# VHH binders against Uncharacterized protein MJ1408, part 16

Target 1, 350 residues: Uncharacterized protein MJ1408, of Methanocaldococcus jannaschii (q58803)
Amino acid sequence: MSREANPFKKMPTILMPDELMAKALRRGEKVANEMRQKELPWLLKARFVEEHKVRTIASVVADNLQKVIDKTPPVRKLPKFYQEMVEVLVGIDDFKKSMGAFKWASELVRKLGNEYARKIRKARTPQQAGKLRKEFVGRVKSILEQIHPEMAFVAVAREKLKDLPTFKDLPTVVIAGYPNVGKSTLLKKLTGADVEINSYPFTTKGINVGYIGEIQMVDTPGLLDRPLYERNDIELQAILALNYLANLILFIIDASEFCGYTIEEQINLLKEIKDLFKAPIVVAINKIDLVDEERVKEIEEKLKEVGIEEILKISADKDIGLDELKERLKKIAIKEFLKDKDAENKELEC
Key: E = the ipSAE of ESMFold2; O = the ipSAE of OpenDDE; V2 = 0.75 times the mean of E and O plus 0.25 times the DockQ between their complexes.

## First folded at step 4 (VHH)

Design s54 (from g01 with Y31F; framework vhh_6qgx_2)
Fold by ESMFold2-Fast, scan of step 4:
Structure s54 (fold): chain B 350 residues (1-350), chain A 125 residues (1-125)
Amino acid sequence: as target 1 above (350 residues)
Amino acid sequence: QVQLVESGGGLVQAGGSLRLSCAASGFTLDFYAMAWFRRAPGKEREFVAAISSSGGSTFYTDSVKGRFTISRDHAKNTVSLQMNSLRPEDTAVYYCAAVSDYYGLSYTPHEYDYWGQGTRVTVSA
């Protein structure tokens, strides 16, 4: 399948009112100078110059504002993950209102341009034509200042949204567990080392995306690798947005505890994730090559006590149990993905 | 808080006229496209008319074209529906609705974010 970009990647840089107006006036003056070269009677030439200046200014302003709308995807048609990220980072209601301001201003400027161009065409003197052009420019400046707060809002929104990760509409496994439990090694082994690093809010480490055929694997360093109830509200909501992607959560336990976290600490993180995510959980007990079989059985029993049914014993470093893990992940992720797709289609039919 | 309130409904004879108004409370309509929908007894909600945020574009269902006119008053923060040559088939509860103009004009109810409570219009034969 071809790769798709973050839906907000194409949002253009947002010009503030003074910058947009300056650009439009410069373009209008260039067109006016070209029109002044035409051989026409003085009144017709003055009228023609002012008319084209107005039309050019209107087009530059209206087209610039409309371009922002055209290159910003309709939020309601986005995958639920991206809708949630707009809500968490920006606020959907304010975003929609601010985008509406761009449409309002674009249409109004275009309407005024047509209105003043027609008035200029009927002007009886060069002075009247010039006065009408000045009135038009004043009205456009007023419109842009009226939407100045909304322009500033969209500029900030663009900076927050343009670097969101790219996710495909595929069965998705989200990987969780403490640092150094072997998540990176496992991801590399399962996907063949072709992982893409994407930025994500509230983590400097980003996220790693890889593939097992048509299964999307997402490693979440800095997100699902430490206690979640210690996070602030906005950070937690950004992490919980992963609920809209995850068809399956793969939780990695380090049986050796060489990661620096006890089995009890690791199981407590697992309990938090199980509480906050609706996707089924598969637990992989990693580094079994470094511990005796009796220790592995002890961990397995503790996992069963906390309600974990899907438990696999692996060594990512020694390539133990990886084929079984891969097949288990594929089966569960595909099943859950298709179930979620069926539910979405039935919701749309009702 | 965002609220839309309709007014102007009532009883009128066939061939008569009514003017419905929709006022916004808690926000300015400046950046919103506005629409009127209606629901007749025992029927689903249907589109009647819509107007863009600038007032530059309007959209009407075929059965009301030439009889109804949608307009907006920026200063009063209101949208109106002038209903002329009313027919018994126009009997319904009329609702105003708002959606960000970013999405453009729509005739689909579920695409509108804010709704009024409705005002009843009864047209006698």
Scores: ipSAE 0.548, ipTM 0.832, lowest interface PAE 1.7, mean pLDDT 88

## First folded at step 5 (VHH; from g01 with A98R; framework vhh_6qgx_2)

Design t01 (at its last look DockQ between E and O 0.48; V2 from the best seeds 0.00; counts 0 for: pae E 26.2 > 2)
Fold by ESMFold2, look of step 5:
Structure t01 (fold): chain B 350 residues (1-350), chain A 125 residues (1-125)
Amino acid sequence: as target 1 above (350 residues)
Amino acid sequence: QVQLVESGGGLVQAGGSLRLSCAASGFTLDYYAMAWFRRAPGKEREFVAAISSSGGSTFYTDSVKGRFTISRDHAKNTVSLQMNSLRPEDTAVYYCARVSDYYGLSYTPHEYDYWGQGTRVTVSA
């Protein structure tokens, strides 16, 4: 698959009631000024001018509201990662309700525009035509103010959702481990200069996305680098959404403990990650150049006791073990990716 | 001719406050939504805050919410950004921008048709 974009990037800007009304009135007045230049009897000109003003205002308002609906993807048809992000960040039900309010208002404004245009054609005086147009404008202002909360909600939702990360439909490895265990050095060594920073909920550091050929590497500073026991349910749900992306977890252990965390603390974090994610885990014991082989063996034995069978010994700084790590990550991530694709295809066939 | 001129930038210690001002000429702020963006060294411009044309709605990026306040002064035709509890991460050139054609809040710079030249804010540790 080659389509890899945040589905919310296409959402148009959301105007508030006063902004949309001002835009519609400005365009209506421009049309009215042009129509006033026609040589017509004064009553027919008044009807013509006011009718075109009403139709223009109705069209500007209704088209703006409809454009939001047309350019917003249905949430239930999105990939599950984005569905979970919508629920966590804004709430799917409130989002759908607000789209309904936009549709209701767009249709009502268009209906009223047609009704008032017909009434203006029956006006007996220019003053009556102007009164009808003023009534129409008042009705439109009232409709927009009635949906003001939904307009504000969608504006906030767009801001939150437009910045969601974009991921390629590729075998994906998510990197975890405490700060200073060498994750950043390792990621740069494995992927080179194509790391991109993307926003993600509940971290101001964003997430780093890089590639080893066709393998997508995702590092999550501030998310999978500390104990999760103090996070609320909403934050944890945002972290768990990574389950829909991860084919493999790469957990990095600092054998030297120079990162500031004991091996026991690092293994406890590993256990939390293992409990949260369904993807298999590969552990890389990093900084082996700073400790003796007996220490590395002790760590390896503790990892096996926790249920970790894919263990590699590396030094990212000294380029030790990186080729083997790359090949192992690629093999497992591709296998899990294809396994997920086969299961997905069988579900679609049913 | 439409012009936006920022002022009020400078050097301030972490935890301090600073007030930026954006003077508009060649148009009336009453009819346009306005925003502040910032550009940290080596980074792209990012959205900071916006205020609707009426002044009734304000919006902030998450990292500044509760610390920054955007406001309008109709008599002076200015938009201001009050920045409190400043952090070194707030160090940037701050730009004032006008939303094109009464567009609403947007995080993308392309939705803005006029920009100031920027005012530099440096927050020392």
Scores: ipSAE 0.000, ipTM 0.089, lowest interface PAE 26.2, mean pLDDT 82
Fold by OpenDDE, look of step 5:
Structure t01 (fold): chain B 350 residues (1-350), chain A 125 residues (1-125)
Amino acid sequence: as target 1 above (350 residues)
Amino acid sequence: QVQLVESGGGLVQAGGSLRLSCAASGFTLDYYAMAWFRRAPGKEREFVAAISSSGGSTFYTDSVKGRFTISRDHAKNTVSLQMNSLRPEDTAVYYCARVSDYYGLSYTPHEYDYWGQGTRVTVSA
């Protein structure tokens, strides 16, 4: 299954009106110079030169704008996670409106190019041909100036969206827990491969992505590792967006409390996560090698009291219980993934 | 040979102002977008401001909006960064860069084809 790259990665840089015009005029002039070398009567030559100049300018501008359209994915066709990211980072309506402006301008410039080319072919004097060219250029400049705000918007949007992480359309497990509870270690042990670090606009630490067969594992350091009251509004939105990605939440508890957080604090975080996510939760009690069996049992009982049904005991460091964990994660994540897909399909049929 | 040379850096007190200048040689700025980047100690190079070829469009990182102004002088073939209300966190080496003719305005360093050597700005508390 081809690693589906961030759909926004292919968006080209946006040329501002003056830059785009400069480029178009340069190319137009180059073509004009070539045409001036042709041996033609004076009027015919003038028409020929101005026509080709206008056509070239129109093509350069229209093609550039169209390229942006072609390389920008339609928001409605994106996975829900990416749709939400667009909403959070730039606004879907504004984004759509801006892309609409590109389309409008591209089509209009092409139309004008053709219109003025025809007029130039019928020009009675070289001066008239030149005047028509100038008029055309003026109109193109005006069109680009009109969509300047939208161009600026899309330029900024591109910068924000191009760095979004790449997720595959696979059953996805999102890892949560306080810092130093062993999330990263566990991820590495489970995936057996190099964890890919992806940038996430909302965190300085990025997102860690790994794979266990056909299951995608996602660690979100800085997002799901502290209480919600410590989060700003943007971060909260980012967290909520994970609901569209997560088929299962894996919550890690450090039984030893060496992470610096008490069992009570960790369970409180678990409760918050449970309330935020629709996905089922599997809790892994980690670092059981550092505590006695009685302590582990106590923790398990506390987890049951808060409604956790799926509890596994592991030591990521000592490779204890990892196979069982893998199997359980696969089973539940796949089940939930299929359920979610079925639900989505039903919504589309309605 | 294309060359960018920055000037105007120095030591300034918090709340003070500096004007950086970048002089281009070997090419005409008229058709190129230009930008300023900065690198603070222990940090990665970050985007500060960019200006389109004609000067009609400008972009700024959020932290400098309202304080910094990028401009260009076509006659002198220079780009400038007016920095007002300077803060200690603005301390960095500031670099002038040219956007590749293939690209428009960008925040991404790899889309720039020529860089200056940088000028040091130090803002004291």
Scores: ipSAE 0.021, ipTM 0.416, lowest interface PAE 5.8, mean pLDDT 89
ESMFold2 (binder alone), look of step 5: mean pLDDT 81; pTM 0.834

## First folded at step 6 (VHH; framework vhh_6qgx_2)

Design u01 (from s28 with V99Y; at its last look DockQ between E and O 0.01; V2 from the best seeds 0.00; counts 0 for: pae E 20.5 > 2, placed apart)
Fold by ESMFold2, look of step 6:
Structure u01 (fold): chain B 350 residues (1-350), chain A 125 residues (1-125)
Amino acid sequence: as target 1 above (350 residues)
Amino acid sequence: QVQLVESGGGLVQAGGSLRLSCAASGFTLDYYAMAWFRRAPGKEREFVAAISSSGGSTFYTDSVKGRFTISRDHAKNTVSLQMNSLRPEDTAVYYCAAYSDYYGLEYTPHEYDYWGQGTRVTVSA
């Protein structure tokens, strides 16, 4: 199973009961028309036509339901990021229950198809064969109506899940900081490649993903660039899912305050993110070309007071300090990634 | 062999009328819902109108409501589209399509089983 693709992208469109029934009936009538061309005595032709119609309808319905199951990954086997997103967006228990309903219905429809096909082979008149087929169709319709809530639930779930971001299973650095502190410029300078834009819940800008060789860099515009107390519980849970991706947080401070936020405001955001994430934090003091050394030193001391020990001094615009930053990020992210993989393997033993 | 054959297309001035016809050969339309789709130059096929297998239900896309009428004739094994008050925006190749509809109408092109070759309608100003 590839962890580099959104596991829900392959989910098929979910048909509602009437839509699936109509599709099955259409295919059944096509088969019936083909079978009516057979040279057979009238009763045998009626049995033959109705039997094949029933078998076709049963297969179309059962195969459609089974295809949904086959194309939907088991939630418990997914990386924890996706497990958390399923819980936040739709609910794991309801998702599992709905997959069970699809399986139940698929198996029952197939069993009924076989049962009615046998009854049709015993029909004494064409009218009796037709009645049996109509009865079978009615029972299939009833089964689909019984699982209608689960079909509707999966349709909504598919729409919410199909556009989740795609992440590689690599050491991951998540970038944070207020708007206009230089995050996007820094991401482009560090990665050197086109940045992929991915959807993420509760941000209109999506997330930007780039790479430094084996290191996955994630910029989160609209997520980690404002005070988190502004978020409701659901939004905060979606942000917390990033804990399963982030091996390291890179927090960007604008030394010049030209971003529109004071150093105090920026450090307050840093403290919120420090409390939210388990990953270690590296702080980059950006735009040092716009301020004097005394101001940079003052900021550095305030960061140490808050408990930050990994501090880099950079200018993304002027390419100052970026090589050292890149190497520091790689070292820490790889170390934390390997530590997380060890913990993950221990959980699988349970 | 199973075929749908459209006829009745042509060139007409804006405000004029045309009647498209679709005849089935090799099968009966009795169990099929019928639809008309159209494709303007450089665009995807789009739904125009549909009629149930019994003829009891019809549906039209918004841009043709009140101007186009779909009908069917089981005795002649045909479906027709009467197009009145034609506009230049109606210029397209019009396709007849069939699908089995025991429970309802279908609007999605990829769900249709049989298609005609299309008839061109050009509406000049």
Scores: ipSAE 0.000, ipTM 0.098, lowest interface PAE 20.5, mean pLDDT 83
Fold by OpenDDE, look of step 6:
Structure u01 (fold): chain B 350 residues (1-350), chain A 125 residues (1-125)
Amino acid sequence: as target 1 above (350 residues)
Amino acid sequence: QVQLVESGGGLVQAGGSLRLSCAASGFTLDYYAMAWFRRAPGKEREFVAAISSSGGSTFYTDSVKGRFTISRDHAKNTVSLQMNSLRPEDTAVYYCAAYSDYYGLEYTPHEYDYWGQGTRVTVSA
């Protein structure tokens, strides 16, 4: 599976029971009409027509359901980020159960198709053959009706999951900081303005993804730009899910406070982020062109007091310190990425 | 609350037979593959038998092939294990397990979502 795309994008549209039955019946009738053109004895012709109709209906229904299964990756094989998204958006257990219903129905319908086809071949009258076909159709309808709730669930799940962002399997840096601290500007400057905007179900602002060589940069406006106490439970889960994506956190501080937040407030947010994420943190003191050197030093000291070791001084607007920042991000992100991959491989061996 | 409850275990002589049953509550087994596992003293849990959600497919570990039969009753929401020609090496706690029959039958315990508490089977020489 190409690690480069949302794994759920390939899920087909889910046909509800009535739609699927209608489709199957139409195809069955088409095949029946073709069979009716054959020159055969009356009883033999009737058997052939009904048998092929039953087989076609069974195939259409079973194949349709199987296609959904084939195009839906198992949750256990998904990247951890996407696993968590399934849990948050729809629930993994319910999702698995519902997909299981598809498998059950697909197999059962196929089995019934074969069974009834055999019975029809032995029918003594055309009427009996027709009756058997009707009985078969009735049973298929009942099966689909039974799994209707699960079909509906998967349909809704598909709609929620298909719009998840696409992340590449690359060292990933997640950007955090208050609004207007210069995150977007920095992202554009670092990536050469090659930024993709993707929808994220937990924020109205979307998610910004850019690349610096082999490093993936992710900006999540609306998620990592406010204190945790301002977030609802779903948002918190979404934030936690980023742990499975982030190899490194880049936290941006506005030295000028023109963003509307004090240094103390910004550092408090940093502390919260630090506690939430396993990944190491690099702090970039931004907008140094707008303050004196003494102020920058003061901020740096405060950051050290809270345990930050990696501190860079930059001005995204004036292109100051960006090369150093890039090199540092690459170095740390790659290192962490490799470490995480090794850990994952060990878990799979157990 | 999802629950699996095993029954039918006990003491039997070598060459004898037992029938284990597993009943599900809190969910329907219709969409689940079912399996039996066993854990002998001092050994790890091992796969014994599995049956697909539809009942159309069954799998057995080699040591029980021809002796054990796994079956399911959808109406009763149960899975059973008929054990014939029992041997002392079959002595173990037997566990019923369930997982969503999504991609096929699995042999690894970690893939199963629900487990019973187990029933003890003792085969005397």
Scores: ipSAE 0.293, ipTM 0.726, lowest interface PAE 1.4, mean pLDDT 90
ESMFold2 (binder alone), look of step 6: mean pLDDT 82; pTM 0.839

Design u02 (from s28 with D101P; at its last look DockQ between E and O 0.72; V2 from the best seeds 0.00; counts 0 for: pae E 7.6 > 2)
Fold by OpenDDE, look of step 6:
Structure u02 (fold): chain B 350 residues (1-350), chain A 125 residues (1-125)
Amino acid sequence: as target 1 above (350 residues)
Amino acid sequence: QVQLVESGGGLVQAGGSLRLSCAASGFTLDYYAMAWFRRAPGKEREFVAAISSSGGSTFYTDSVKGRFTISRDHAKNTVSLQMNSLRPEDTAVYYCAAVSPYYGLEYTPHEYDYWGQGTRVTVSA
C-alpha cells in the first residue's frame, strides 16, 4: 500500500488524565442513569448500576488509550526517514517508553474493571457496591496520574510529528544549491508547476515536492542551500535524515553568479553535500544562456576535478536541456531506488 | 542511563536449581515487557522466557517449559528466572532484555530495546 501520507497524521488527540477521566465518568453516569430505570430489587439494582458504571468507565479509559496505540505506527515499521525524524524530534527511546505506558495503563484498567465488576456483583449492600466503585475510580485516577508525564510527552510528540512532510515511496531526487541559483524555477519546469508545499519543522520555507512521472522531486529551501558550518545541530540532523530519502542529489550551479555566489563557493558547497550524502550526484549547470560557452566549459572542468561525473548544461528559464536532464534523473534515480530497496530487504532478513 | 544487570549465575550440577535476577536502573520496568535470552557456546542467542509488563502473561521456549519460571517484582524493579531441573544443554550466558509493551512480546532478539551484560550458567553433568 503506497504509504501516501505522513504515518503520524492518524494519531488521535491525547487526552490528559483529567480530561479522560471526566469523559469516562460522564459516560459511566449516563449508563448508570439508564440502568436506574430498570425495575429490579433494591440490592440487585444497586449492583447492576454500579457494575455497569465501572465497566463503562474502564472501557472508555482503556479503549481511549488503546486507540492511541492502534493509530500510532511502530517506529521500527516506519521508513528510515521517519524513524530518523522521530529520533531528532522526540527521541525514539522516550517515544517507545511513553507508548509502553499507554499499553500498560490500558491493560491494567481493563483488568481492574473486570475485577471490580466481579466484586460488585457479590456486594452485600448497595453501600458496599458504591464503595467498590469509588475504590475502582480512585485506582484508575492513580494509574492515569502515574502515566501523566508519558501522556504529555506523546501529546507533544504528536504535535511535532503530525507536521512532517508526506513523501511517497518512489525514487526520490533531492535538489540542492545556493539560493537563487534557479532551483524553484527548475522544479516548476520539470514537474509542470504541480508543486506541493509541505511544512518541515527545520525550515521556515517549507519543502517543495513535485513529480516527474514516477519520480519524486524534493526541494529543501534553507537546508541544502548553505554551508554546513552555518547550520545548527538540529538542522544537521535534519539534513542527514534526507540521506534516507534521497536516491539521487541534483545539485544546481548558477553559471552566471548572479545568485551572489562565486563558482568556487558553489563548488565548495557541492563538495560538502557530496561528502554528506551517500546518494550519487548529478550537477546541472544552470543559466547557460547568460554566459559564454567558454565559461561553461571552465565550470565543467572544475566540476570534473572534484570528481563529478554527471554534468548537464541547462537553462531552466529558457527551457534548454531540460528533457535530457529529466531522462538522466529518471534513469539514475530509479536505478538507485531499486538498489536501496534491495539493500533494505537484506538487512531485514538478517 | 538505562541499565540492566543480571545476577545469580554459577556452576550447578545436573538436576540442580538456580535463580537468576535482573535489576533495572534508570527506568521503571512497569512499562516494559521483560525477557530472558541465552547464548550457548558456538550457538546463536535464543529466546528462553518472557513476561508482560503487568506480569499477567508469560511465555517460554518449549525446552524449558515446566522447568523454568519467569517472574517480576515491580516494587524492586526486578525480573527473575527460576531454573529447576537444570540440564547440561542449559549451559549458556543468560541475558536479560526489555522491550516496550507497545511493540508486543517478541521471540527475536532484535526487537528488544535494552540488554544486560549477561550472567554465566554452567551445568555439569
Scores: ipSAE 0.029, ipTM 0.462, lowest interface PAE 3.6, mean pLDDT 89
Fold by ESMFold2, look of step 6:
Structure u02 (fold): chain B 350 residues (1-350), chain A 125 residues (1-125)
Amino acid sequence: as target 1 above (350 residues)
Amino acid sequence: QVQLVESGGGLVQAGGSLRLSCAASGFTLDYYAMAWFRRAPGKEREFVAAISSSGGSTFYTDSVKGRFTISRDHAKNTVSLQMNSLRPEDTAVYYCAAVSPYYGLEYTPHEYDYWGQGTRVTVSA
């Protein structure tokens, strides 16, 4: 199943109790006014007017609540990335409870509408019919106020979730490394087109998404470009959610150190990212045109000492080594993507 | 912190009746679909009955249909299972479970988020 869009983009605006009730009452009164113009005996007209007002109010309220349910995917059917983002941004248990409250209220309002419509059909006086309709309205107001906290919660959740990044269900490479090591230049060279910018929590720069054929490339400015000790727990959890997206990490080292970070500092960041992610890591030693071969070999040996087996030597600016890098990234990302798909299928079967 | 507590189990002769009750602490049952499952000796949990959050829809496994009635009481914050015409095959530990399903009632235990510890029902031949 393709997961090409943010599953929360289709969530409708959430009306609060007073807003929804006002909408329902306005529609109910419009229907009542139309029914009053019919030529009917006095008692029959009263029953007819009040019954249709009740049925209209019930359907407006219940259908609006049900629409929220219908347009919101169940959390347990979401890709794991989005499940984790729901937990981080809003809390899965409270989200599920709140959607359950919408379902509860929708069903109850519809049940009460049917019950009160039946009672109104048996009313012996116009006053009795009107009293039953007023009682119904009062009970609907009470139901909406009872779920007001859950309605407010879903409204806030919608605002937090609707702008989450849209990722295709494709083999995915996440690019990491300090600022100014050449990540953005490399991404543009590998993808051959301008990248799209997506929102991501805890960065104002967003994330850059590009493609090499059917390989999804993700650059993470402001996320994977500084040490963990600078992150609070919530930021770290949002970064860890990338584990459910990333099939491969491409870590960029600036051999020249013109980025402002020593090779030692860059390797320390690499170690932290290696500990965070389950995906394999390919390291690209960039800017090899600015240093001699002895320095590049020295860096390569340090990388091997920390357990990095996939090392490429490149210059993004000079178009050195990029074809080899591209082919290596495709091979590993596709392999890991297919392995993850097999694991997901087995989990769903349990 | 959510807890479900069952009561009303015991020993009964075949053909007799029992009423099981499930009460919640830490949340109101109003927002949850509720179900009863049972586990016979040496078997896995199996679905018995379910009721929607509003109480408007009820569902039963075929072997209990017409004999068991699930109900809920909004004012008392409880869910009950009235078990009539009991058979030795009904002997099991009965569990109350809760879930907030978006799309309907589920019959599989792993879909339920909250569980009671169970109440024993023994039906003698």
Scores: ipSAE 0.013, ipTM 0.525, lowest interface PAE 7.6, mean pLDDT 85
ESMFold2 (binder alone), look of step 6: mean pLDDT 82; pTM 0.837

